# Miniprotein binders against Protein EXORDIUM-like 6 (EXL6): the designs that were tried, part 2

Target 1, 305 residues: Protein EXORDIUM-like 6 (EXL6), of Arabidopsis thaliana (Mouse-ear cress) (q9m8t8)
Amino acid sequence: REPPSQIPNGTLDLSLLWYGQFTPTQKERVHDFIESLNFDAKEGLDPKVSAWWKVVESYQERFEVKDIYRQKKSNRTVAPRIKVKVVRSYVDEKMKYGKELTMGNGEKLVETAIGNMSKVVPVVLLSAQVRAHGVGFCDGTCQHNALAKIKGQKEPRRYIMVSNPEVECPGECAWPFHTADKGPRGMTYQPASGEVGADALVIQLATGLADLATNPDLTKSLFKSETTPYNDDVKKNHESSSMYIVDPATKCTRVFGSGAFPGFTGRIRVDPITGGAFNSHGINHLKFLIPSIWDPKTKSCWTPM

## First folded at step 1 (miniprotein)

Design D4
Fold by ESMFold2-Fast, scan of step 2:
Structure D4 (fold): chain B 305 residues (1-305), chain A 81 residues (1-81)
Amino acid sequence: as target 1 above (305 residues)
Amino acid sequence: SKVTIEIRFEGDSPEEIWEIVMKLFEEALKLGAKVEYEVEGDTVTIRVEGLSPEIIEKIAEEAKKIAEKYGVKVTITVETK
């Protein structure tokens, strides 16, 4: 295991680009989920979305806590916090590059999400009618984490691109709200929001955010999954694909609770009023289903339940 | 006529029981049934709707055999409408 990566200053400023037409429920669920990452109300129901985010934070460098009142150095350490904020939200309902995106078009969308900001993480969300080529959607991935080379900046920028899981491969990217199209079909659950495309979008975004926060620099490569458009080394060697490590949330794909196996989510709850499936609580008494995260200490997927 | 079966397992179940239960209900999904699943603590409740009474009876029998084999409590409720 490599030493944990650290996000400078403990802040993660997101710039969202909504490409195409989205429902109000999809937009609201994404914003509510992001706000829930830092919601630590003591009286709230458990497990919390923020408790899940604290597992992500645990990948960061630990600080020794000093006992200020006793003038003594504490023997305990605490993981630094990562404050997540949406600092920009841009909507392209007309789809400037059409419904079928090439890798080059995708790169331009990432640049649009960044704008003139040097310290944001771009998140490109693709609507149900949009298909992105060359990013591995429906070929084992439902979100794309990569590096973009920004004009005038020395270091590349991490970005997330999320496909809408409803249309192209719902059996892969909208499970467990849709029957699996490969392998064990498994049990089907109802989304807490009432919209498959909203709750599945949250799952894919959660996976991307966790993987980004635990490995912001993509410092090593282990397997051949995707081409990094701005990787000069890959281009110089005439290699069309880069190898990337299996990030902590992606390593726990389709694990939502304890006892998970192919076709079974693991232990989760169902809201008796709505029928919606969830494993965590967020702001405004909202319920979310979020993926598990690999814990290197136990060598297993940490689950909310 | 629609038949609904609710199966509730209570107790500390080994991982193998869930693989067997999953295969049973996966077949129900292939037959066009609606399947809902919930877990609270050590209790697992499975609800299946839209299968014939003959298939529901077979599912109930298999659930009882699984519960007996692994020493867990099972409660089965069948509703016809």
Scores: ipSAE 0.000, ipTM 0.146, lowest interface PAE 17.4, mean pLDDT 71
ESMFold2 (binder alone), alone request of step 1: mean pLDDT 69; pTM 0.576

Design D5
Fold by ESMFold2-Fast, scan of step 2:
Structure D5 (fold): chain B 305 residues (1-305), chain A 81 residues (1-81)
Amino acid sequence: as target 1 above (305 residues)
Amino acid sequence: SKVTIEIEFEGDSPEEIREIVEKLVEEAEKLGAEVTVTVEGDTVTIRVEGLSPEIIYEIAREALEIAYEYGVRVTFEIETE
């Protein structure tokens, strides 16, 4: 009878904190990707970034299916929309905590991104100058979307943190634009934006947004499985910190197209002019490579292609 | 386990795509793979059946390099058992 987790009011108001130096391409790429999540124009090229976001939005349909009373009111409702927009952008170009971040520094950056706003999702973006290993990057994780305890607030706040991996751990967090440092040699591509960091940041942000939107409280699993994907070690590590890293909730990590396997992205397109890899289109005819997402309705990794 | 890759080339020049296909078929055959080619309009689909993921990966890599050289669009799809 208890309803599952859902995004309040169908909106995600993002507060960005850019820590360190970023190129105009990196900043524009992130903003263009966010705007593309809700771009549904008929003139737009397919597959769309917004089609991928509709799979994320469809997780809210499971709430309606579980609520027999609401289902009785309408036989065919359009899936609930989640509007994503940037409401604040703050730049710390001088890097207040220096280049080598600790977990405590990361928590302070999340607090800074929140500021005095009660309903924003903080997004911390770390430049290539930052060594983010101290906040859990480059050790099996290429983004954080977790809960932070905020002093003076009754409930913990959900946040996203991403890092430009070009310098610190390209072999772990810049694939498929860089050869993976473990496993099969693998296939690599050029980034559609022309900058590895810009496209890698988009992949990390896309993953963080999808995980946040499908499980905003980190209290419920939306995946059907005979075995829980979480082992006892993961549970123990989670309980050891007020700020924790969620194990990959999607079964689609490193999958960008149909037929993926270790070292291969699956079905994607390559722009014949730039050589850039993509699987989706957004605003202004921009091309993006975005990760696959688990679709519980089909029990498979939904891919744009 | 057996793996199969479908490689689709899209472009305005059937002649250039034909040259790409011939090079890729030669590479796949050298690696011991079975190759089937299907032509529909200005799209050419190459289906390659190999015995290992590593062989399929090398074929996909070669296809990407050739497509980039000729400026044509390429798409890959892999089937695993």
Scores: ipSAE 0.000, ipTM 0.177, lowest interface PAE 18.1, mean pLDDT 73
ESMFold2 (binder alone), alone request of step 1: mean pLDDT 73; pTM 0.655

Design D6
Fold by ESMFold2-Fast, scan of step 2:
Structure D6 (fold): chain B 305 residues (1-305), chain A 89 residues (1-89)
Amino acid sequence: as target 1 above (305 residues)
Amino acid sequence: SKVTIEIRFEGDSPEEIREIVEKLVEEAEKLGAKVTVTVEGDTVTIRVEGLSPEIIEKIAEEALEIAKKYGVEVEIEIEDGKVYFRIYE
């Protein structure tokens, strides 16, 4: 009851469902980003996308059952590795449920991504013309992840849903590649891929993967306090221990480099040939802009630069 | 690659803010920037020209620390990047 949830076998097997029309660049960008999460070449350029993923992996070190019972040991602790791979990719270019998705249609897409596979994480990617209702896109959030109850299965299934925001809400969900429509107007940068939608999809997917990997069971907190809080809420008064939910990507929203503040990304690099903005390197000398992530060891937003 | 940043502190500022503003001006001038300070009632405006984008973060961080310490609003406007910030601490 007490131990936090873990990623089984240190592997995330992703099943992608592309709903609508996507450019080759958008599809390749998402695949290249996923492959780059576990790319740790000795002679590669720094900082690496995999360095960001190591911060995500370190959450398993901090909250693993074994760590809860471990005494002070100064020798060495190594964070568990989480291998991310795409095991299935399905394309529905004709959009079986049309361009306006209800919550029910969205659930059917999640089920389609799962298919008959018992241990995959479904990732539903929506093209720029698709509107998904009931999931909070463009109304305070830019990605959606949750638990789905699958008919005939005992355990609920964690899933991720992202949408290309370029048409619906670029000012909310495609910054810094588009001028913000809320709060201070920030500097805009060119996407490293050359396409706003492609790099925005990567940022949304990165956020969803980080949320999932750091809190794979949404019914549990990653950390429980020894302190027993009592207050006027009946539900809280019955809790034997405090629970804190960590959302590392959301805590560092719109932070991409050191020195970030509202309207400014923080320190990032610009490719002198393409003008593209980036803060990390992946496979095949590709450049990515990925969001910062909360690091509980330093109690700060970890940035690549 | 050179930008201009304008920082505006608005509110009833303590006497000590002048000392901090003088330090900020000195640091910016040491980096080769042209600095202009204007005082209008309860508003202090600092305009810094000739900055590289890479030192914007340092100056902005100091402005945020000043705003937070003295409980004043700060506005930051960047030209050549055409950026406007309004920060509340």
Scores: ipSAE 0.000, ipTM 0.135, lowest interface PAE 18.5, mean pLDDT 71
ESMFold2 (binder alone), alone request of step 1: mean pLDDT 60; pTM 0.502

Design E1
Fold by ESMFold2-Fast, scan of step 2:
Structure E1 (fold): chain B 305 residues (1-305), chain A 97 residues (1-97)
Amino acid sequence: as target 1 above (305 residues)
Amino acid sequence: SKVTIKITIEFEGDSPEEIREILKEIVEKLVEEAEKLGAKVTVKVTVEGDTVKITIRVEGLSPEIIREIVYEIAREALEIAYEYGVRVTFEIEIETE
């Protein structure tokens, strides 16, 4: 009756907009990470970035609902594959709207990333010197997922916005490559790329892509919650608030390997030559540190190792 | 402080009446557990087209306890959605005093 896939073409076509100045390492790292999501060659090293993406893809599985009360164990679905590719990459190095972005400016950047393309997912990447207001960066979140209403289109467009936290809030959004602002003294590691901003952007993008792929409409938000539940301003005001539920990737925040606890990433690897931290391998023998993701089938945070 | 929370959960699928019956036991368990914590709980379940809508209102809890209850409700609803191949949405409104 109904197709099993919630991604109609089995493809996420990304349109990237780089706002501000980025290093070649930052740009290459993001592109290599995206290409690594679908890299599943046997000659590649394990664990693979694509193994993490297969957990995301498993959220697309479906059942015959009418058989719920009968033979649950006999029900089987096949997870559809989701091919992720960059179809457009635009650079605004001079920053058309300056370094201080309002919500309206952010919406215009999303529209710029979309251009005339009907099926792309816009990804806006903000350089280290840019401040985006109204999206919660460095105030409870490190990436922004939302829906944009586009004139002439009946369905709202899902978009992702990430920022290089290296200047604004490295202690909140660049751990474990930077000492955390709060909590216990933890371990810090060298970024596998050699640049904190490059590896931090990958972690934020990974989180955004996972949240998008598991809930593309966002009107069906699985989870969304405050990062700072003990905010003095919220308690001081004693006023009405709306709470949204934790997304699957956010549910495993700061978990990168098995055995993680506050201040410790869990089991990861360190490159003996560079000192760089990683838990997965991608294209061109590149090493990545990617966040854990909730696996609803095992009811746990899936880790690469 | 006294707190009132309103939780709306919507499950969308091909057989909303079947989903509604499955949710009955979970709703009853949540009401019982919240009442044990000194809260007053009101639950309404409706079927609207292909959607089962659950509205839960909880009064008298501290903000600290609310977070744990919200997390648990969200987790169970998500697990049902994945097990039965249905879409789920949440909306939570909190009034604090």
Scores: ipSAE 0.000, ipTM 0.148, lowest interface PAE 15.5, mean pLDDT 70
ESMFold2 (binder alone), alone request of step 1: mean pLDDT 69; pTM 0.608

Design T1
Fold by ESMFold2-Fast, scan of step 2:
Structure T1 (fold): chain B 305 residues (1-305), chain A 93 residues (1-93)
Amino acid sequence: as target 1 above (305 residues)
Amino acid sequence: SRVTIEIRVTKDGETFEFRFEFDSPEEAKRIIEEIKRLLEELKPDEITITVEADSPEEAYRIVREIYEFLKSAGFDRVTFEVRGNRITIRAEK
């Protein structure tokens, strides 16, 4: 059975599982980033992390517009909000399944992250020394979104898995804080937190959350795009139209600002105190570098600046 | 392919502007020596450098080397702006 096509009641309750040893900075950055998704205070600096999250939230508006059109029952004047919060955090420093994880071990970690909670999204975070097999980390992907069959539950559970790439594949999954190992060896910057792994984890988690919110069925989203032509399937004798398949969370990979091209992030800022690269602001005057997201309204990669 | 580089330096409220043309991206790397000279002579608080090349990739190669040099020279606050084949670096101490 497939998961629901929308996020129920506009709430994402996250259960974090930290597998292995993490620095305080790594844990704090992940928590601060999550808190920043819903931080929209007047005194805050722009652009905000929450502005990026509003683009992600706009995908829920598209689904509900389709429902309104079909049923003519709902009336909406604003885009739905998705409130993100951490409801549970579990740490396994001893790594009960060792440093070499199989897909089956990953499913057991997902079950551990869920615990006794029926309505949570498990987020498994792997330390720098852990290697997860069968999930594509460091072999074309830097985050993993999948479905796990949970014992005693009717529906499979959607989960996110991210890994600190600092040791295994910094050139693939820690750019722009490390030189790229494939393609143009682009421009590099200092991480705002002072730790490559901490800021790389944030980028991976941001991509995972965007993928979960924009692609809950784990299928490619159907949106019009100049670069990916696709003809609609004709079903139930409906007329075909030309459309483009776009994966919103991954279409804009390695784009962080306006004017980006292979090897260049686009427009960003460098913090004068820390030297760190950023394109958005969060809680407590913290600065983050977050990846672009596809905007179906403008048919382009949305950037904070 | 030609490369055009424009440098603007600001010191004590005064602004100085320079324009350089190079016949190739390889020759344009000599701009680092011009930047060194300007930093030594004028000791500016702000420097803005605009690179225009025949392709974004060529402009990026030059901009990356300029950025690394400015960072090593103590310019910690850097922003970039891209307009087609033209990249502007603005650096402050």
Scores: ipSAE 0.000, ipTM 0.245, lowest interface PAE 16.3, mean pLDDT 77
ESMFold2 (binder alone), alone request of step 1: mean pLDDT 82; pTM 0.821

Design T2 (from T1 with Y60W R64M Y67F K71L R77K T79E F80I)
Fold by ESMFold2-Fast, scan of step 2:
Structure T2 (fold): chain B 305 residues (1-305), chain A 93 residues (1-93)
Amino acid sequence: as target 1 above (305 residues)
Amino acid sequence: SRVTIEIRVTKDGETFEFRFEFDSPEEAKRIIEEIKRLLEELKPDEITITVEADSPEEAWRIVMEIFEFLLSAGFDKVEIEVRGNRITIRAEK
């Protein structure tokens, strides 16, 4: 019954803060990925990064009440578009707050990314040598998207923070470009860019952007368990259903293609010249590996292939 | 169409090597079944299998059947590395 949340004005203005040392490839890959979200030229190769972004956009579709005298299958609802662009990019190579970030330091980085801009989404990218305490990186998560209380501002600000997994937890946050830490060691592929950190950053940013765009208010329950638990705690005289909040991209963790299972990404492509793994194409014939996202219309993880 | 499968297995500290070559889908199925029987009979401690084909997709199809078999056979640690048209599976108990 909850109406879907809508991104204001159909635009998502990002302010990037690069904290620490990043390679040119890492920076270029992130910018190229963001530009590819809205690239839908007919001469471009399929599947497109923009096709994945259209699934994200579909979460904004509103239920249309149909006239009782009209055919119920008439569709006049169109999913709103979300244009994503980088409006600011700032680099702090010297790491003003050092390599060990506290929660308070993290808040200051978010504030720095915002600057004096209204209505921007701060994206803080942490280099491989940085450790963020109290955020849960390498303890079940590889990106953090949340609401922050900003000093001097009345409303909390939505933000994304992304770690570079190359050093601290590559087996958790750089798979499938690094051997997994748990379960079957699984599939390991070469990154399309030639750098594990660059393509892993794209995966984490993609997850954060998708989860933010599909639940911008961070206040709604998105998912219902299809399995009803059979235990003694089931309430009597109520329709028993399990519901839980799961972010759409997080729900499809480690799924990149059709037929995925623990240790296997699902169907993806490999460049025969470079060995690089990909499942989508963006601007300038660039290849990307992006995570699947839950599609409520099909009740499954949407995959490019 | 040419596919090469190289297998290295370790059992009780001894290493054994096997090589298979084929160029048809019918031969592929027969060889994969032969590999499964070989692994069931030897019950090795460690396995390395390298598949090289004319295309990554061809090598991938072969590797998936072997990978699923190794998981079902009780190998706790299975790793697959893809390098173009060459795929390597490493498995240990």
Scores: ipSAE 0.000, ipTM 0.325, lowest interface PAE 12.9, mean pLDDT 76
ESMFold2 (binder alone), alone request of step 1: mean pLDDT 83; pTM 0.825

## First folded at step 2 (miniprotein)

Design A3b (from A3 with L32Y Y39W F42L W46F Y65M M72Y L79E)
Fold by ESMFold2-Fast, scan of step 2:
Parts: structure tokens; sequence; C-alpha cells
Structure A3b (fold): chain B 305 residues (1-305), chain A 83 residues (1-83)
């Protein structure tokens, strides 16, 4: 049988559009996280952001001919690598479409991120100044990745959109750096960067990248689950509550470590000096808190620790 | 069961010792570790409460509620030390 959906050429070329005002820390954290997907942290610094990305890569499969006259299973090898690169980064500090975005404005931002590039994944990052509810954020959604029909383009384009939640919906989308709106009050932690918005953006971008890389065609992955969809609106739109399309990172929402439950992240590390929460190491001794990924081979949420 | 409730009581007593150690040393890592274990145990108790209410075991419900209240007090003490 054909392998799962493939990422063309083993590379994701990202075009970033920063909409609104962002701190240097917020921009640097996003770039450092992306670079950390591609390069191992120093030996002895485990878990690694790159190891988390290898789980994402494991959704891709290929066959390598090692012995064409022997057992075909001996031709099976490791999953292909996916290189993530930022090829373009644009800033719209004045917010051309204002602070209150509509679905139509969201589409225009995706088009702006694409520009004239044919093989790029647009990533739209919305500042804390933006009210993103109108483009599908908050109320159970903290990142958006989907297909957009772009005016003048032949095929729809896969995109990622994330929003800094620290002003609009921190109780929905900034946990564990902010008290959650529902469930047990739970534990809150300091962000490793010192900024809630910076680390929240990383979590949402990580979720979007993982979901995009594991399900690039959107419709090829259909998970059967006993779990009811997260919110009532999503539930109402399903004919069978036990069947729905769920992307691997979204399936492990709010799971950051082993033993997670509502109000508890699971096993993570805390920097004893700064109090900063993390579960993975990246380049330049940087620490990140990143979400767990559903692993179909183990049928569980793979956690960094 | 009564045996399971007794096991939960034993786990709480052991966690009280860890809480006192974390308070004495003031180490943020130990404080967060103790909080992690307390929240996990509290969640287990609430799940047990939900299951038991369907079976009408009034005495078990009362005991579990007391244990949940005790754990919540320990959580509040440790949270004060975080900042």
Amino acid sequence: as target 1 above (305 residues)
Amino acid sequence: SPEEIEELKERIEKLKEKVEEAKKLGDPELIYKALEELWKLLEEIFKALELLEKGDPEKALEELMKLAEEIYKLIKELEKLKE
C-alpha cells in the first residue's frame, strides 16, 4: 500500500507574516524554536526539540532498497527527515486590516504571507493587540491550520495561523502560563523566555507545524476515537461522536509530559533559578515547553518525558 | 473499596512528608514536584468520587471528600511558596 501523506522534497519553507507589534523576545523565540527542530541540542541535554520533531517525521514512510533480491521488509528504513526553514519574514506593525479580524481579512493575511512564492507554507502570527475571535480563535481553538482558496491561485494553500493569546483569551490558550478557564484550577508555571506571549506562540506554532506535517492533505487522516470532540459546537457538527478528523498534536491538547490530566501538564522540568517551565532543550542551551504528539505506533500521546 | 480508600490515606501521609521537606528546603524544583503529585492525587480522588456517586456509597463519598479537602490545603500551602 502507498505510504501516508508525504511532505514534498522533505522541506517546509515557511513565510512568516507578523501582524501587529511583537517584542524582540517573541520573534527570537519563534525563530529559535524553528531552528531547534533541525539541529540537536548539545550532547547530554535531553529531551531535545529535534527528538520531538523526529516523532512528527515518523508519520512519513519510505522504502530504501538495501537488498533487492532478499526479503522486502529488509528494505524498510527510518522515516524521511523534514527540514523546516524560514525563507521570508514580513512585518505589518500598523495592522492594515485593523485589530478586529474577519474571515475575509484572515484570507488576505494568508495571501500576503504567500506573496509570489509557489512552494511556501504561510505562517500568520497575530500580536496580542489583535482580536482573533472572528477568524476562529479562542472558544476551544488556539491555533488554526487549514486549506485556503487563494484568489488567483490554481490550488488551495495549506497555512498556519497563530495568535498571541495573552490579552484576548489567556485562560483558553496561554495555559500553563496562565490559569485555565475550565476544570481544576491546576498549576501555572513561568514561561522559560520570561514572556507568556512568546512561549504561548511557540506552543501554538509547534501544534500547527506538527499537525500540518503529519496530515498535509487534511482529509487523508480520520481518527476513530471514543473521545467526544472538545467543545459543544464541534460535537454538534459530527454525526458520530466517536468518529472525527483529529490531527496528532491537537489530539494531545494540554499534554506536555507523562501522567498529564486536567489541570496538570504531566512530567516537565522547572528551572530552579528562573522557575521557567520546559520539557525540551533546543539550540544554544535554550529551553522550550512543547506539546505532546499522538503516536499511532504506540496508540498514545508521545511525551518528551 | 475500603481497601482503596485506606491506600489513598497512606499516599496522602507520604505526600505530607514530601510537602514538609519541600517547605523546609525551599527548592522550587521540589515544590513543583510536590505540587505535581498533590494535583495528580486530587484528580484521582475526584474521578473516584464521580464513579462512586452512581453506586450510592454515602460513607465512601464522605471519606473521599475529606481527603480531597486535605490535599487542597496542602496545595494552597505550596502555591504560596512559588512566589
Scores: ipSAE 0.000, ipTM 0.203, lowest interface PAE 13.1, mean pLDDT 74

Design A6a (from A6 with A15L M37L M44Y E51D)
Fold by ESMFold2-Fast, scan of step 2:
Parts: structure tokens; sequence; C-alpha cells
Structure A6a (fold): chain B 305 residues (1-305), chain A 87 residues (1-87)
């Protein structure tokens, strides 16, 4: 009976913390991707990154079903918009807590990213020099989307932490730019930016942003069953009484295009000039490879192509 | 014989289907050497069409010409897609 969880004021104000050394390409790629979420590309540059973000936005329905009789499509088109912007970017190039991060040190980085801001989403990005074994990377998602108890605040804060995909399980986290340990071998794509670490970082950040925006309270599956695919699956299969949360982007892991199967991305494009792999377009004619996301309206993994 | 020519045409049609899948695979990878292999397969198919045309002159020229033109059209479509990848 509770209303769907929504992003306050229709905005995600991101505070980025870059922990360690990053290339200019890595930083520019992340910023360009974020700006592309709310950008309608010019005619002839489809599919758009913003089209993928509209699927994320559709999880926040504006009207209750009872108010719109037989207008499921209309209901989806009036879903609230979510504007994503970077309000702060901080660099800790010297790595204050060293190269081996514990969960406790990770929480301090989250606090640093928050600063004195009450309504910001902290995003901690870890360089190739960093190992974050205590955060549990290599579980197939390659990013962490969690709640942190912040000193002096009564409510826990939602955060995203992204490991460097080239060094933390690259066969899972930097695929398809790196060979997978399982499935077809010898089939890899070039990153559109020219750097594996930049494009793979965007994929993991995209996954984290989608999961956060579709499940901002991280526990909504305990109390509402209609907005995520796993809630629908639990409702269908009531045999298990244990709560198990599967975020919408995680449900579609390693799917980038239509016709995907284990070890194959599905339908994507290759830029004939750069050789770079992509499935979407953003600002400044930039090309991105972004992950699929579960669409509860079609009950399938939505892909740009 | 007409039956032998019909079987030969069927084998060329199967080869074209395989080549269409191979060109798509080459497009997805963007590999210059794989693209060259696709181009060589197209050239080989063009030679087979000429050989087929010569044999068909002994059988049914009207039906042979119609089938041959259909195959040529498909080859040109595949070559055009491969040229787009190169550009």
Amino acid sequence: as target 1 above (305 residues)
Amino acid sequence: SPEELKEEIRLLEELIKWLEEFVRYAEELGDPELIKLAERALEYLEKLIKDLEEALKKGDPEKAKEKLEELKKRIEELRKKLEELKE
C-alpha cells in the first residue's frame, strides 16, 4: 500500500570521489556519460543513452493504475523525469587510506564524498592501483550499491562504489573488452574511447546508477512487489519465504543487445573509423556501450538495439 | 542436367546464407583481416555464378537467367554492407 519509492525532487545530485590516479579519458568519459543521461541526441544518432535512462525513469510512475483505465502506455509516458548532475568532484590522487581498502576505509571515502551536503549521492571511483577485497567485488556486478551509516545522521545514506574493472576480475568486469574466463574466447571488442578502463568504468557506473534509481531504499522488495522483476518472481513463486533482492540492472547482467546469450553481447555496433563497440549515442556525437536493464512492462531485458 | 543445376543453385543459396552470417560477424568484430576473408568469399561466389551460367546455357536459359540475377543482387547487397563497414 505504500507509494513507490521515488528520487526526491526528480534530481540525482552526484558527488564524485576519484581515489587514486585516473587518466583524463577516464574522467572525461564518466562526466560525458552522466551528461548524456538527460540529453536528446540529434536526428540520426539513435539509439540514445537518454532512451535507456527513460526506462530507468519508468520505475517511478507518476499516476496510480486506478486513475488511468487501460492506459498502460500513457501511464509510462508521464513517469517523473530524473535529472542527473555532478555537483562536486574531488580527487584523492595520493590515496589517503592506501591501496588496500577495508569496508571501514571505504565508508570514510563515502563520508568524504558527501561532505556537508544533505541531498547528494556519493560515488566513489577506485583506480587501478586499489584493491577493495572487503567490499566484495567480483560477484558479477563489479560495483556496490549500498547504505552507509553516516556519523551525525539518523538515516543511512545511499552510495555507489565502483572498482577499476581492469584489475578487479577483468574477465567479468571489463567484458566484452577483455576475454571472459567462461564462454566463447577470442571474441573481444575495442572500447569506443580507446581505453578499456574508461569504457568498462562507464558500464559499471551505469549499472550502479540504474540500480540506485530503480531501488533507492535498497529494501523496497520487503514491502512492495510490483516495481522490480524479482518482486514479480517472488510473487509468482511464493514457495520461498526468504527475501532475495535482485536489482533490475543485475537481472540483465552482460546483456548489451538483442539476441544475447552467455558469452555473446547481442546486437551491437562497431565504429568503422575507431573500431570501438557501442550500442548508444550521447552528447558531442560520443558513442557508449551501456548495459541492458529489466523492463517490467515487457518483462524482458530492454536493449538499445 | 536440370536436376544437377538445381542442386548446384541450392548449394549456392546455402553458401549465401552462411556468408550473410559471416559478414555480420565481421561487422561486429571490426577486424580488417576477417573483413578481407568475407570479401574473398564474395569473389569466389561470383566465379561460381559464372560457372553456373555457362552450365545453364545447356539446359533452361530463361529460368537460369532469372535465378542467376537473383543471386547477383544478393551478392551486391552483401558487398555494399561490407564497404559501409570499411568507411
Scores: ipSAE 0.000, ipTM 0.104, lowest interface PAE 16.4, mean pLDDT 69

